# VHH binders against F-box protein At1g48060, part 8

Target 1, 365 residues: F-box protein At1g48060, of Arabidopsis thaliana (Mouse-ear cress) (q9lnf6)
Amino acid sequence: MKPQEEEEKNENMARKRSKSSSSLSIPLDIATDIFLRLPAKSVVRFSCVAKHWSSITTAPYFTNSFETRPNLLFFFKEADRFFVVTVPKPNRRPNESVSHTSSQILDSYQTPYPKHSCFTIKTESVHGLICFQRGTKPIVWNPTMRKFKPLRKPDKSWESLTVFLGYDPLERTHKVVAMPCDKASDECRILTLGSADQESWRTVKTNYKHHPSRGNRKNNYGPCRCINGVLYYLAEIDRHRLIGKFAFLGHSNVKNSLPMWVLEGEKKGEWSTYNFLPLSHYDRRLEFHFKLIGITNDGELIYVPNTVFKTFEVIYIDPIRKTFSLVKYEGVADKGFRQRNGLGEDKPLRGIQYSPNHVETLLSL

## First folded at step 1 (VHH)

Design Q7 (framework vhh_8cml_1)
Fold by ESMFold2-Fast, scan of step 1:
Structure Q7 (fold): chain B 365 residues (1-365), chain A 122 residues (1-122)
Amino acid sequence: as target 1 above (365 residues)
Amino acid sequence: EVQLVESGGGLVQPGGSLRLSCAASGFTFDDYAMGWFRQAPGQEREFVALISYSGGSTDYSDSAKGRFTISRDNAKNTVYLQMNSLKPEDTGVYFCATSPYEDYGFESYDYWGQGTQVTVSS
């Protein structure tokens, strides 16, 4: 760990202790600063215990300012219960393998979605929210707040579609993009998350008719990524595989200020010329036991086990610097983990879904 | 553990018909697109037909359009290719393949069957 990070952690702990002395005598600005430095679960707990704090945690300034470090989120379902686990990416040296023992965030709650196929992640986590679909109906999920929001169907006539989740940094809003995948089309539907009474699908035309790609269940990551208000996704035109770009450049108060769409012919030839070393370069057996699920904001490839039984290990590879790191998360999937969470010990954890770069958000759905 | 097994190939006269079947196992069939590809002697592998995960969307090569019909039965984990008005040019090994992407390029398909031979000759 860096000395500065350790000092900040110690200061945060001192602030937590000060907060416990008297909530009624703490000034609003100091209370807000303290809350912004607490874990999301602690913020929720204190908001419930001290009624005066709920006005702080629901204020737009607080919800827009609340940000956590990116974590790896994974979840799985057993019966009708949802198990959601987040683990941090620990600081380590290049080519260093480490065991991480810091407390993981685990949450468990019932979900109304009984079929495992409904939980295939089509998008990565985008500013704390994840979007999946049940048939042609998109569902937005906030893992931190334990809330699911089914959205209206984007188009009643579309027999099949794919959905993407993006974030507009100018409006500070999430946008859901839906496209038909049953035929080449130049139409998409966009919905801006906000008040339930104001949410509606808008139509936007693309430069060309094209087929967008669906999420990949085997690799457990979607064919899209949102970076700085631009959604990148896999598509095809005339049998050529391309990357489409969707720019969220709009203002909520201007009638003609809609998100912009640009379809660009980008071939992944440059990426393939970086000569990615396969997992077998590091250990021939790894390719049979690990799968690629995505890339960190630092440009590292993330590999996770195909099956999780008694241990949970994650591999991080920098494909440019050709560095390898294996992180073992102690206290995950072992006997103690299973006993604490009412899980059986005789079989692997199955049907695990992963989302890299997850941050916590207090945004209401 | 993912397996695709083609059947229904054979010898047929020009103008005849064949129905190919592909039995799938080891994956969540109703979440994947299915494609049919063929390879003639001395030629590269070429696209024939594809069908979306729900069966609501289909597409065909120019040579197959109007003569071939792709369909699927998600309850039986099976995809079919009905081939009518067969021509000598349709001769080749026909492969079933699966992809999460509805793509015409064979590079986008994750798993392939071993193929079934179709011969159109008098």
Scores: ipSAE 0.000, ipTM 0.120, lowest interface PAE 19.7, mean pLDDT 69

Design Q8 (framework vhh_6qgx_2)
Fold by ESMFold2-Fast, scan of step 1:
Structure Q8 (fold): chain B 365 residues (1-365), chain A 122 residues (1-122)
Amino acid sequence: as target 1 above (365 residues)
Amino acid sequence: QVQLVESGGGLVQAGGSLRLSCAASGFTFSDYYMAWFRRAPGKEREFVAAISWSGGSTFYTDSVKGRFTISRDHAKNTVSLQMNSLRPEDTAVYYCAAEGDYESYYSGYDYWGQGTRVTVSA
């Protein structure tokens, strides 16, 4: 375009916009800046007010730019209902324990999958999405949008598989990776979410045959993590040779050690072993009441109660600085929480699952 | 809506054979693992055999390996258990089950039939 024609067109567009008598006259650039600073539920609610606001919240730029701070998400089922709770990690001084009063239920809704076994295997939360397995079919879940998306079987001949969820920072898309786990294989199936065309699985070959390992149920933490577009997971080659991990959390009978194996950089095939102090170092009673569920993106270990009855407390430990913080979340699991949500008062919450690095996302499934 | 109906139970002498069948309805049969479990009088329920959704993989408890064969027919929505060289200790109520956990083919089943009784006399 010529500069004069471009100037004339912009002048006419501005003139037409200035003559608008709309009662909802907030400019789109200003509205976008406001919406990027709001909680996801507020954004969804406001998108129902005007068609032009909905055009902002569904635009790829907005959905890719929408960012919330990582929170601890936990969820459980009671009968056919799904209860989803999100709690923030509060800013605190080293070794400071705090009470947090702004904890809230993210959502409560009827699950399309009432059977408990269907949610036993899940991925970590990756850029706001969580992936479950039901048999050989992956199901992608957006807790913010209350949406479940069952995917097709990755391969008709695979009778047992492991699913990983990753995020491609270059394409800004989620990718679901499936691998067989009954035999050593050099084949993966990968599917990109949000394609305009019908989503389909493509075949990718690995450099070596291997067996991926499934998540550790006792720790409620899978041995996998997606970091800057690279998927790290625990696997076996030639019997018990371990590969492809950035961190693996373990336990030992030695009183003063919690071993962790960490990869030192993306290209480096070298891994390091770190020994951290167990909970019994801080208070012997804690080891009977709390379990390790994972590590934050900030490198803090997260411990949650073995049983959630009338209170909800979370322990955050920086293993390098050796700092301990206990956070009590007011209004979670107590009598008021249970009454507001139609839950019984006489029993612990059952089947609780945790995701330590959850962010809200407006991505359509 | 999901239903599993067992049939084929009965009385047989030790060393004899029996074929159990399970008719499945109300779900996409070809997507599910299927299994047989049994409960003997005074004992807890135990795993017997399982078959993958494609029929390509089969699993058996050690006490029945080489004697029992599990199979499935997608056209008829049936799972069968062929029991050969029966022993008095095989006496139990046999249950058909659907949808297994892929980490454990012997647990995590969501749907169960009412059972069919097998009695093996000495």
Scores: ipSAE 0.000, ipTM 0.153, lowest interface PAE 17.1, mean pLDDT 69

Design T1 (framework vhh_gefurulimab)
Fold by ESMFold2-Fast, scan of step 1:
Structure T1 (fold): chain B 365 residues (1-365), chain A 122 residues (1-122)
Amino acid sequence: as target 1 above (365 residues)
Amino acid sequence: EVQLVESGGGLVKPGGSLRLSCAASGFTFSDYAAAWFRQAPGKEREFVSAIYSGGSTTYADSVKGRFTISRDNAKNSLYLQMNSLRAEDTAVYYCAAEDYGSYYTPSEYDYWGQGTLVTVSS
């Protein structure tokens, strides 16, 4: 063997091993820092490329450290396909009407739940998760991860139930709370997600027999929010009292008017009322075209169109500062949007569900 | 009374095939989603495959392309055709069904059979 040829073979073997070793050559700590700064969709996409990347994104340190700003999430079904859209609340001056293109995340995937009606009853987004139900079974949904986790029935004897989703900031866990809604009861079932016993429900007694839907039809929820580990919800008890403290947004027979009750003080159930300016104060045409869907974490009321055909506009109202902002999201519901997503152009988008204050989470279900 | 009864388990060599059957009684089977689960010695029960009332199917990644789930509503029966069997497929196989009107995922099943043993060994 010629010494030069032998040296070239040895160098080629060393380079081949070096290339093999270097094919995943970003250090774990640097990769983790990069991933923490990426949008959730980018993190999910890159974690599918290599096993090394997925080991980072599933680690408890990473999932506990990952955070995003709250956005407006809306979703709808067409032909067993699930369409999920998130739009940010854009920076704007008070009373400024803007038409702009926002960074929007459109996701589309097949769902095992073929009927639109199964999504009509759902919780607000709580630390990135949404809970809905099929009959008496709760289902936890992570829109970011495209994952659904069905839970066991909380109680086989309950003909109907109400489900709430909360987050415990001390334990850093989500809790699913189920209560019967046909009759007043002092019994709840609670399940902690991600625990060793997550398949089992535990019983908790409340201090009062109460009805969580305030006498509404079976599976109709009153407003519910989780704030600093405390779940606030509407319920009727012996003398029609409320449980917890919260702001209640009532349905009104007038589209541009809503009563808002703020419960001050947990012990006495004291209420304050807010004088809301009707939408006609801003534009008379809005009275019949928009509906209230919730409140942002910074206290703005969110209104969306009654019908979404070829445009998507959102109205944000700060009721305390009395400011009005109309945001038009370019590229949503228009002809281009529909053609890119295989949607028909001749009909409004049907059965749209909205979730304000949605935060992206990489939590494994 | 709701009852599910599995059959068709047995000893088979690696690379062989088996067909499992599940007979349902005491309910209108055509309205139910049905699934197969398995449990190997010393391990937790795991999902294998499911078929919804409308006929759509799902499979665990470990069996996709090798196993085929099917149903015969006229006979109130569920089947699992298992091909290219491996030693790792050795387990007790359970038939499961979900309540009427439920279009749920496989992990939501409330009704279970007693199981049938499948052993893949030379």
Scores: ipSAE 0.000, ipTM 0.205, lowest interface PAE 12.8, mean pLDDT 68

Design T2 (framework vhh_8cml_1)
Fold by ESMFold2-Fast, scan of step 1:
Order: structure tokens, then C-alpha cells, then sequence
Structure T2 (fold): chain B 365 residues (1-365), chain A 125 residues (1-125)
């Protein structure tokens, strides 16, 4: 038996045992309160016990109220398999300047790699979802539910495009925004995630002709931020760099329009470097072996190894509190992890993509 | 300042062998992963082989696997590509590239910090 097949059989056995349990008499309101406080993995398992449990976890009230602490999500391809791992961030200790700790993973799984999918170009994690693009087709991913949803092409004439993912806090819906990136344009396409019959691309005009700044493989932790329904992204107009933003308002009269404000950032392509302590301050070798992948919602800098071989260590730095944490995640990339997942013992993990602020969502795609 | 200089290209018959070298200067060679890419006439560049900063890990394209061997000498700031059992389809300009990271889309040219000018390999039947 291969490790993947053994793990799938064990998970199926656990689900059968859960379904045979007699915990069906708990009142709906109490069950909902309990489920809102459980990890997503536990909620999914309990929802298999009875139809009433499943009705709780799919209800809008529950899905809108379900909130997990942001975690570090990472994923990678090996052969034709797609590997996904979620690990917790360390507990904050404001009076601790330096710490070296060990931690356990929260979840790990593998699936077949989607054919002809490109995971190089992705959005940040937005309310539990991540959006990729395959050529000019957006693909929405729910890591918690292990589901991919390819969307229709936003425009037949666009040979290249940039995709953004936002969340409308008033409507409690995700919006996918697509714009051409070959040339300056005042036109974008918006799609609201929901039932298939209602999912269609709408055309919206922006106030300025612009194009989003193109990312590359080294900057793959997200091209934008969505904060309280406002989408922030980098854009270029006539060789000047501007910060573009879109505001999502959950009001029916603005649902088919996207008001845009272009913030003039540092003029003429000049950008300030954020001043923080270099890794060499802690150990001179770290700056050659770790790379910055992003910033948490709490303002912590996250560094990951350039190469992951038999250990997985992550560095968290709070530049305001001037704290340094090096966390070794047990059961990641080690011999046991590789054996359980059918990975070669003498091969580094490659092409790892990261999402530093991932929350779990039970939203169906 | 930074230079990558490829050498060892040439004309060879099918089934023959060539050894390419890439001499690096102007940066700390031992801190960089090194890759080989090639570009055939009228085609886009494609990934051939990669070696980690320490030399402890290597990877190859499906077309290179079993025929090509990448190696490096950090004392000499040089990376090598030993090419055996060459085929006409291996014809192209071979480029040396330096990457400060080791990433999933290692076949993506945008991941590499420094590039050489290339050396021509021609496999003629």
C-alpha cells in the first residue's frame, strides 16, 4: 500500500465511524455555536454525521460567521501531485526579542495536479479563497474544501490579463476582477461568485486608463490586498507608478459598477524601502538561505527557506516590537512526511507557493 | 560587473557528446542556484537543468533526464552541463542563468537574476 492510498483509506474509515455516532440530539443553536469554535477539519468531519449537521455548515449564517485565526498556507507540485500544508503562526510574546520554537502542522493533504493549470500567477488569500489564472481563464481555489472552480474567460479579445480577488463585506460575497495588462485600459470585467446560473462577467469602466503592474515568480505572494471591501493594487500610467484602488460597496445600485480611485504613490517610479532589521542581524547566513514572502495582518514579516530539504523552518519578525521567532514545523519535509506522501528522500521540495494570511472557509464553489 | 560566460558549444553528430561550461564573476557564486536553458531557432527558451547552491540537489527537464548531467565547482565559480547521446532536437543556443532561489516554476525565465549570452550547440545529421 502506498502512503497516499493508506491515508485515504484511514480518512474514509474515520468518516464512516463519525456517521455511525449517535450525537444527533444536540439542538441546532448549540451545535452551531460549537461548530463556529472548531477547526475547519473538525467541522467537515462532524458535518458527515447527520443531514442536520450538513445543513448548519452550508447555511449562510454559519459560513459568514465561521472565522479561523490566519495561518500560513503553502503548496507545491511534485510529479502530477499537488501538495497543500497549513501551519500555525507562533503565539505573540511582546516581551520576547528572540525565540526558537517547535510547532505542529494543522493540516496536510495531496490531490491530483489540475491539468494545464498555472499556479505561478495567484491572488492573496481573500476570506479563504485564492484565485489563479491559466492563460486568460481565472481559477478559484478553496484549500479548505479542496475544490477548484474554473471560470469562463472574461474577454475573448484579451491576450493577457491580470486577475484580482476581493470580498464585499456588505453582500458577503467574493468578487473576481479581471483587467488587461498588455496596454492601458479603462475597462474591467467583474464576476460575483455564487450559483452557476447567476455567475457572469459584467463590464465596468474605470476612471483612468491604466494597467496593473506585472508580477513575477519571485513576487508570488499576491499582487494586491483587499481591506474592508477595498482592493489595492499597483498600476502604471505613462511610465509613472500609481497605487490603484477599487471600492466594493454591497449596495444594489453599485453592484454593477466599480468606483475607482487612483492614488499617486511615489512619483516617477520611486518607491521607499521599508526599514527593518536585516536577517544578518540575527545570523549572517540567514540572508542567503531565507526569502521574504509577505507580511501578516498583524504586521509581522514572514521569511521562508530558499530551499526546503529535510526541515521546514519559518522566521517571523515583528519590526515594531523588534521580535524574532524561528519556528521549526515538525512533520514537514522530514523523512516521515516524505514517506507518508510518497516523496523522494533525497530531493528538495521545489516551487513552494505561500499565503501568509490564510483563513479557512467552508464556502462551496 | 556581473558576468556569466558560456563555452564548450559546437557542432556534433547525433549520438555525440559535449561539455558546456559557465564561468561566473561579480557575485557570490556559492549563494546561487544555477540553471541551463536552451532556445532553438524560432522557439521560446526552455528549461534544461538546475543545480542547487551547494550542489547537493539537481533537476532536469524530461528531454534531458538520463542524458545530461549538471555539476558545479564553487571553488572555480563554474557550472557545467555534460550532454551525452545528443539528438538533432537538442540544437539551440544554451544559456547559463543564476537564481538566488529555488522555486516551483524553475522553468520560468523571470525567476533568474542573471543570464549569460549563450553558446551555440548544433547537432547535425
Amino acid sequence: as target 1 above (365 residues)
Amino acid sequence: EVQLVESGGGLVQPGGSLRLSCAASGFTFSDYAMGWFRQAPGQEREFVALISWSGGSTDYSDSAKGRFTISRDNAKNTVYLQMNSLKPEDTGVYFCAADSTYDWEYSDESAYDYWGQGTQVTVSS
Scores: ipSAE 0.000, ipTM 0.143, lowest interface PAE 15.3, mean pLDDT 70

Design T3 (framework vhh_6qgx_2)
Fold by ESMFold2-Fast, scan of step 1:
Structure T3 (fold): chain B 365 residues (1-365), chain A 124 residues (1-124)
Amino acid sequence: as target 1 above (365 residues)
Amino acid sequence: QVQLVESGGGLVQAGGSLRLSCAASGFTFSSYAMAWFRRAPGKEREFVAAISGSGDSTFYTDSVKGRFTISRDHAKNTVSLQMNSLRPEDTAVYYCAAGEYDYGLEDSYEYDYWGQGTRVTVSA
């Protein structure tokens, strides 16, 4: 730290203290620290109490500093309402199965898409936002703020496309990437979320013509990950030249290990395979009751029930360390849960969609 | 070539009624959701009403619910907006819109095709 920088910091601290004393009965720095420790729902609720408190929760410093631990998010539609549930991933020892009793975050609100009974999300939550598409139109969703933002079509001439959501940590902005999937192409369209002036599709060319994997029809999303501003996705390229880093996670049959294909180094074109034990290795019954939905940021595979009736259990498997953990979430899908939320008690929850690694964000769409 | 042509706008006294019509051509009408949006002077375009491609579902903004009725005629390729109990705040240019999908019908971004608009003035 240089003397000039230190002097500027001291001056800024004095200004904040003076401003807090004049503007609020509670010092601004203390109020900000308190709000950063509150659940997102509490922050949104309290921002409506007074304009001065709203000024804290909408400030860029606060919104950029607001972080929650990654959670498992799932949602479903019942009649014309969305039900959005987030559950934490509890700390546990290897091979330890636990019951989790902390209060789950459940939100319920009217859906702007009343004709959709269910839809499939193939793109995971990215810094609190989820992107899906209907036909050739991308839609960005903030579950915390209950906001949906339809975007303009990336290209009017594309009959089918796939959409990926990424986050640029340098600009602190989300970017939506669209690619055609009906033919090999070197074109993509990119849109930066933000002000209307910045929300225009621009063309970016890739060095090679390629197909995003599994994006061969309308509403198909290819598997992807965004890490430190780099989008990683599975693609088909006729030449042994590759773009970025790719990983493929496949489903296994009863007698086969779950294959995972990881490309080590884009120039070498080599795929590494990791054979993971199937669920039947742990308990034969589990293969018929659970399905794989993704991987955590810690590298654990996440399995969820095929049907959610009166209990909600999640399986976490570390494929490298070969550890298994079953987590039972108390108060989810049970009689009390259903009664509190106006849900029927005699039928399974239907059309449930899952998103691993969800964090809450106050980002305005 | 897709074309939407609105008609039926005009001047009316508060408490009166108007019926707007939109004639559609150049696409498979029965497969498209149809909507009415309006823009008052100095305001942004706002949703008024929508009807699904099948005609089975209708949607209204709260301020017109119970006063306005949207309907469609597949044989004539028209969508209509019956406006009853009109108020001065209903004064706007009304636009007909067509969208390929039966979702997000309250958002103007869901609609690919738009008419030129028809003017409605409600005097106090």
Scores: ipSAE 0.000, ipTM 0.190, lowest interface PAE 15.6, mean pLDDT 68

Design T4 (framework vhh_7zox_3)
Fold by ESMFold2-Fast, scan of step 1:
Structure T4 (fold): chain B 365 residues (1-365), chain A 119 residues (1-119)
Amino acid sequence: as target 1 above (365 residues)
Amino acid sequence: DVQLVESGGGLVQPGGSLRLSCVASGFTFSDYYMGWVRQAPGKGLEWVSDISSGGSTGYADSVKGRFAISRDNAKNTLYLQMNRLKPEDTAVYYCAKDYEDYGSYFDYAGQGTQVTVSS
């Protein structure tokens, strides 16, 4: 470089640095307050702009203060790309069916995992995280942060396993629990998400041999839920079903009703059975087009389509008040949606997975 | 436009046999899982059997060893051979289509055919 050109270049660099420093000199408390008021997508976008922004969004104060309302999340894989959709539950009158036209949140990103089977077996969404399996290795997923964290295999001798995801409200940490599912065992493996020192599998022994209920042979997961730091799940001991502290929803062909098992007296292990009207009570054809995926945090049964082609509708049933509501989400799965997202117009969306009570979290994996 | 038309139902005595048929149109039959579901009087829907595009079969425990599902892709036809019928098998039987070879969920059903097992 000529000395004249070098002097001009140095002057331009000084001006650019001065402008950048001025733009980034926002106090931590003010920046934190701004970010807490932004949607999670905006926070993620801003954290990619500068190290200063990323430092704020990963701070414990910020992550502990960030909270969203539960939404219905569904996701599917097309080629090597994850498509993640979140839709809100709209306010409506009892027995009112509505169309929801508000902007739906769609995210799309590259996945490191090519095998479709890695995404078909999953836990409930627990404080913003979901856990999959790749063979016998758990994979923790944060949909908000677009991060996957593969965990070490819990046990080398286990041919197959069931994974549960829980949250400890005292420690404010997620815990992954693994159990063998093809044999009765008194061993569980537990891992706390966080620092590398805490991400080691620890053994917990139970007083008796049991295994988690897995439903049919095609599904290695039985129904489970984490509530206020307590993991509730179905298990079997010596050919007898032991019902954990869990509300279970299922269809009954014998009574033409939907049974719900509710724990009434936790210390006494007392369960009540409530029978509710089946979906066929409203329209016999609905049972061919919709499936039950769970219960919302406010006690509504949620049914989703078996197949999503050109329309997306969700059924919400309050079993106590006996109300039925069908919500149509406009702009989801239609021609415009597919064209904007590079999806085929003449084929159903495949391998769709659902989570009824998903909240967004900025927790680093 | 997807259409499924069931036939072959009727009245039969306990221990008897029936063969149900379902003629499909409006889609590429050979590419999809097909199955049979039933609804007994005053009861909900019960899955009976399914068959994959490749010919792999599944059966409900209540019918295993007595019923046989099959398909003829050249004729776009699904069959259910029902042997050693019991009064408990009395139901409307529906032919059902799935969109993919995942077997667990059906996205369309036909109008049904009545099966009555009575002495």
Scores: ipSAE 0.000, ipTM 0.157, lowest interface PAE 16.8, mean pLDDT 68

Design T5 (framework vhh_8h5u_2)
Fold by ESMFold2-Fast, scan of step 1:
Structure T5 (fold): chain B 365 residues (1-365), chain A 121 residues (1-121)
Amino acid sequence: as target 1 above (365 residues)
Amino acid sequence: EVQVVESGGGLVQPGGSLRLSCAASGFTFSDESYAMGWYRQAPGNQHERVAIITSGGSTNYPDSVKGRFTISRDNAKNTGYLQMNSLKSEDTAVYYCAAEYDDYYGEFDYWGQGTQVTVSS
């Protein structure tokens, strides 16, 4: 054979081998579609099998597109370990009570923050992340990835502050907002999570001087919500003016009804008040055994036990349709749960914190 | 990415000296708003603080290293240091650099991966 023809044949054989090898591989777009439909732990597990799968799961497109359906997340600390449990809200008929058997413990791991108090002030879960406040220092947590990211102090001159966590759907980034709460102010500090260039605090002026709510956690309800890229929070202007587009749930320990204030529409100063049936309407004993922790994204009130010992039951109430549902989560807090997680059997679980609308995220902190 | 990275560890004989370096990236010491510290952990022991330097420049050392170790920083080079003199076998450990914005409040925000120091004859 002529050297040029032999070289051409060898190139054609190499191309045929490349095509054959390519046909044995799953295309990245199909693999991406498959991974977007899997639970986060399955995605993490598979990404450890092959380097090209890790390239899919760490790509911005994948991490920005990956989002599971909202679940109830709760967590607690025992010494220096986190225990993180995620349970779904099961589909059910109005006023139907169910027993749910597919509850999952999300994780159990060592924390770099052994002090219990650092977890008592937190934001709601926002697109898979939760922000804690320790004194004047915010800490962002990804429960799915087991990652904590301490942030720099927003302002060294502020003696006290409130932090909020939000998500910008246009930029597909989380933003941490900090405001002083010791006096009325028109200054905010904002930090965008992402590249190092964006992870510095910048100053933004508000239109009004005001006092934001400083993390009232008595009912385990966050001081703010992020809905469609808008942060809603409670604040005061000159004693009487509440700022926010937010449902305010009053603690009902001594009341025969739950007041809720909802800001309707975009018109300034419009609030709607709803009086809900108390838990005693369904059973008088429930008011002594359950506490309100928040609202689902579809508008149901969530009540959890005051004490979690050997069973875990959650009450969901639609306050508008006046429907009641009790869900018992099998395999949570029971003997098997405690043995699997190295927990004692003779004590209630303590210091439990709840996030009603948690989704899993693979975002790197 | 914001991080600190240690270097300068190694094997040294008792009575010898080592200088550890802590290089900061993704943030800067140039505004002197950072406290910096060094911690160590030997196998089977808890983490032990060996030195801190506050944003204002004050230093503190435990009795076990006082007079032998000196912490310093060069804000222009964005680097912190631990000068270790008169090393003892008990100083054998992994040494960690840590940094916190606006002074030390009992724990540090950014931690390095550690550098091994072995003191052996």
Scores: ipSAE 0.000, ipTM 0.119, lowest interface PAE 16.8, mean pLDDT 67

Design T6 (framework vhh_gefurulimab)
Fold by ESMFold2-Fast, scan of step 1:
Structure T6 (fold): chain B 365 residues (1-365), chain A 120 residues (1-120)
Amino acid sequence: as target 1 above (365 residues)
Amino acid sequence: EVQLVESGGGLVKPGGSLRLSCAASGFTFSSYEAAWFRQAPGKEREFVSAISSGGDTTYADSVKGRFTISRDNAKNSLYLQMNSLRAEDTAVYYCATDEWGYSDYEFDYWGQGTLVTVSS
């Protein structure tokens, strides 16, 4: 971080602490309006000051009304510590490449899974929550609140499974979906996050027996996205076939376009295809250094570096408007970043995982 | 099914050289990050070297200048060229791969290991 950004942040924290102590007598509706305009970290801090403030931040109205702009989140481990970096998608002109120096949020804390963790993310951030697995046990993570919630095993007989996270906009609840992946199945287990009384796995059947997959049936790392209450994921029914309510977003070094397949009717088996230009259309070197991780809420493809050493750059492509933008995030992964965070300078960052479209949420797990 | 099979281990005298190979199958190796780790008797597993899908390499300080990691995507193979071997290099060497990057952390996929013994 630049000295001006550090100084600005310190002044903001002082002002927010002053508001907290002086605002304890403010009417609830006015305090709620103020809190909805504060960054999530500030709201969390102030909820610890008084029971009155905590009653605001835990109220359903507040948690359902709290919004932040979607950001790119990436995280990594160094020893027993977890580093969570949040960077915004800056506004920019078509085909404009920009450097971004503000709004970087770095959170660092001790990981609850320092050893033997297969901490891999299969899904995008969904309304502020991220779901991953430790073995066959699903874990829901709220990066804003620094809370992890291990869930009960979806099925005791499943030796291998994959987990997806979705959001129901009508109920305003998160749903966790688990599927077996060692053989074709039409059985899913679904759990709705909420009070303990409602957090139980229930069985739902799909119209097709299938494998969730990314082209390797044992890898179980299929791309996944939840849009307006519909979960889309990569699946296979037969050899060389991809079918289901899913989208295939590929990365290619040799094809003239990337196919995107969408199944719109389960009984009809209808497909829609969208073609994207490969990274080699913009610069042949990019295909060796960047990989596709997802799509933004406004329809841009997100490419991130295969390796993060001394610089951090992200590519955003609008496949419909055919626009390309390279964003350099200054102060990320560079010498200053590493020195401030006690990281070594001579090796790439460890075990980097990415989540696009991350928003902050105050939802209790 | 992701499978990694190491070969090339053996007995070698101090100052000697050895080339380890790792054969990958069941996945598109060219898109994966790959690394070598080792574990000496009575010690914890340690990082040796890594190579990205794009060919960028990193090395542990103890092997820098002596070991060279490389990959051949056409043959789905990872290699470790070990020169100027020392008694301290005696260990079981493991090949590891992961789709989401590389480091000295525990990768998702591991080989069975190949024993390297450096003694006079």
Scores: ipSAE 0.000, ipTM 0.139, lowest interface PAE 14.9, mean pLDDT 68

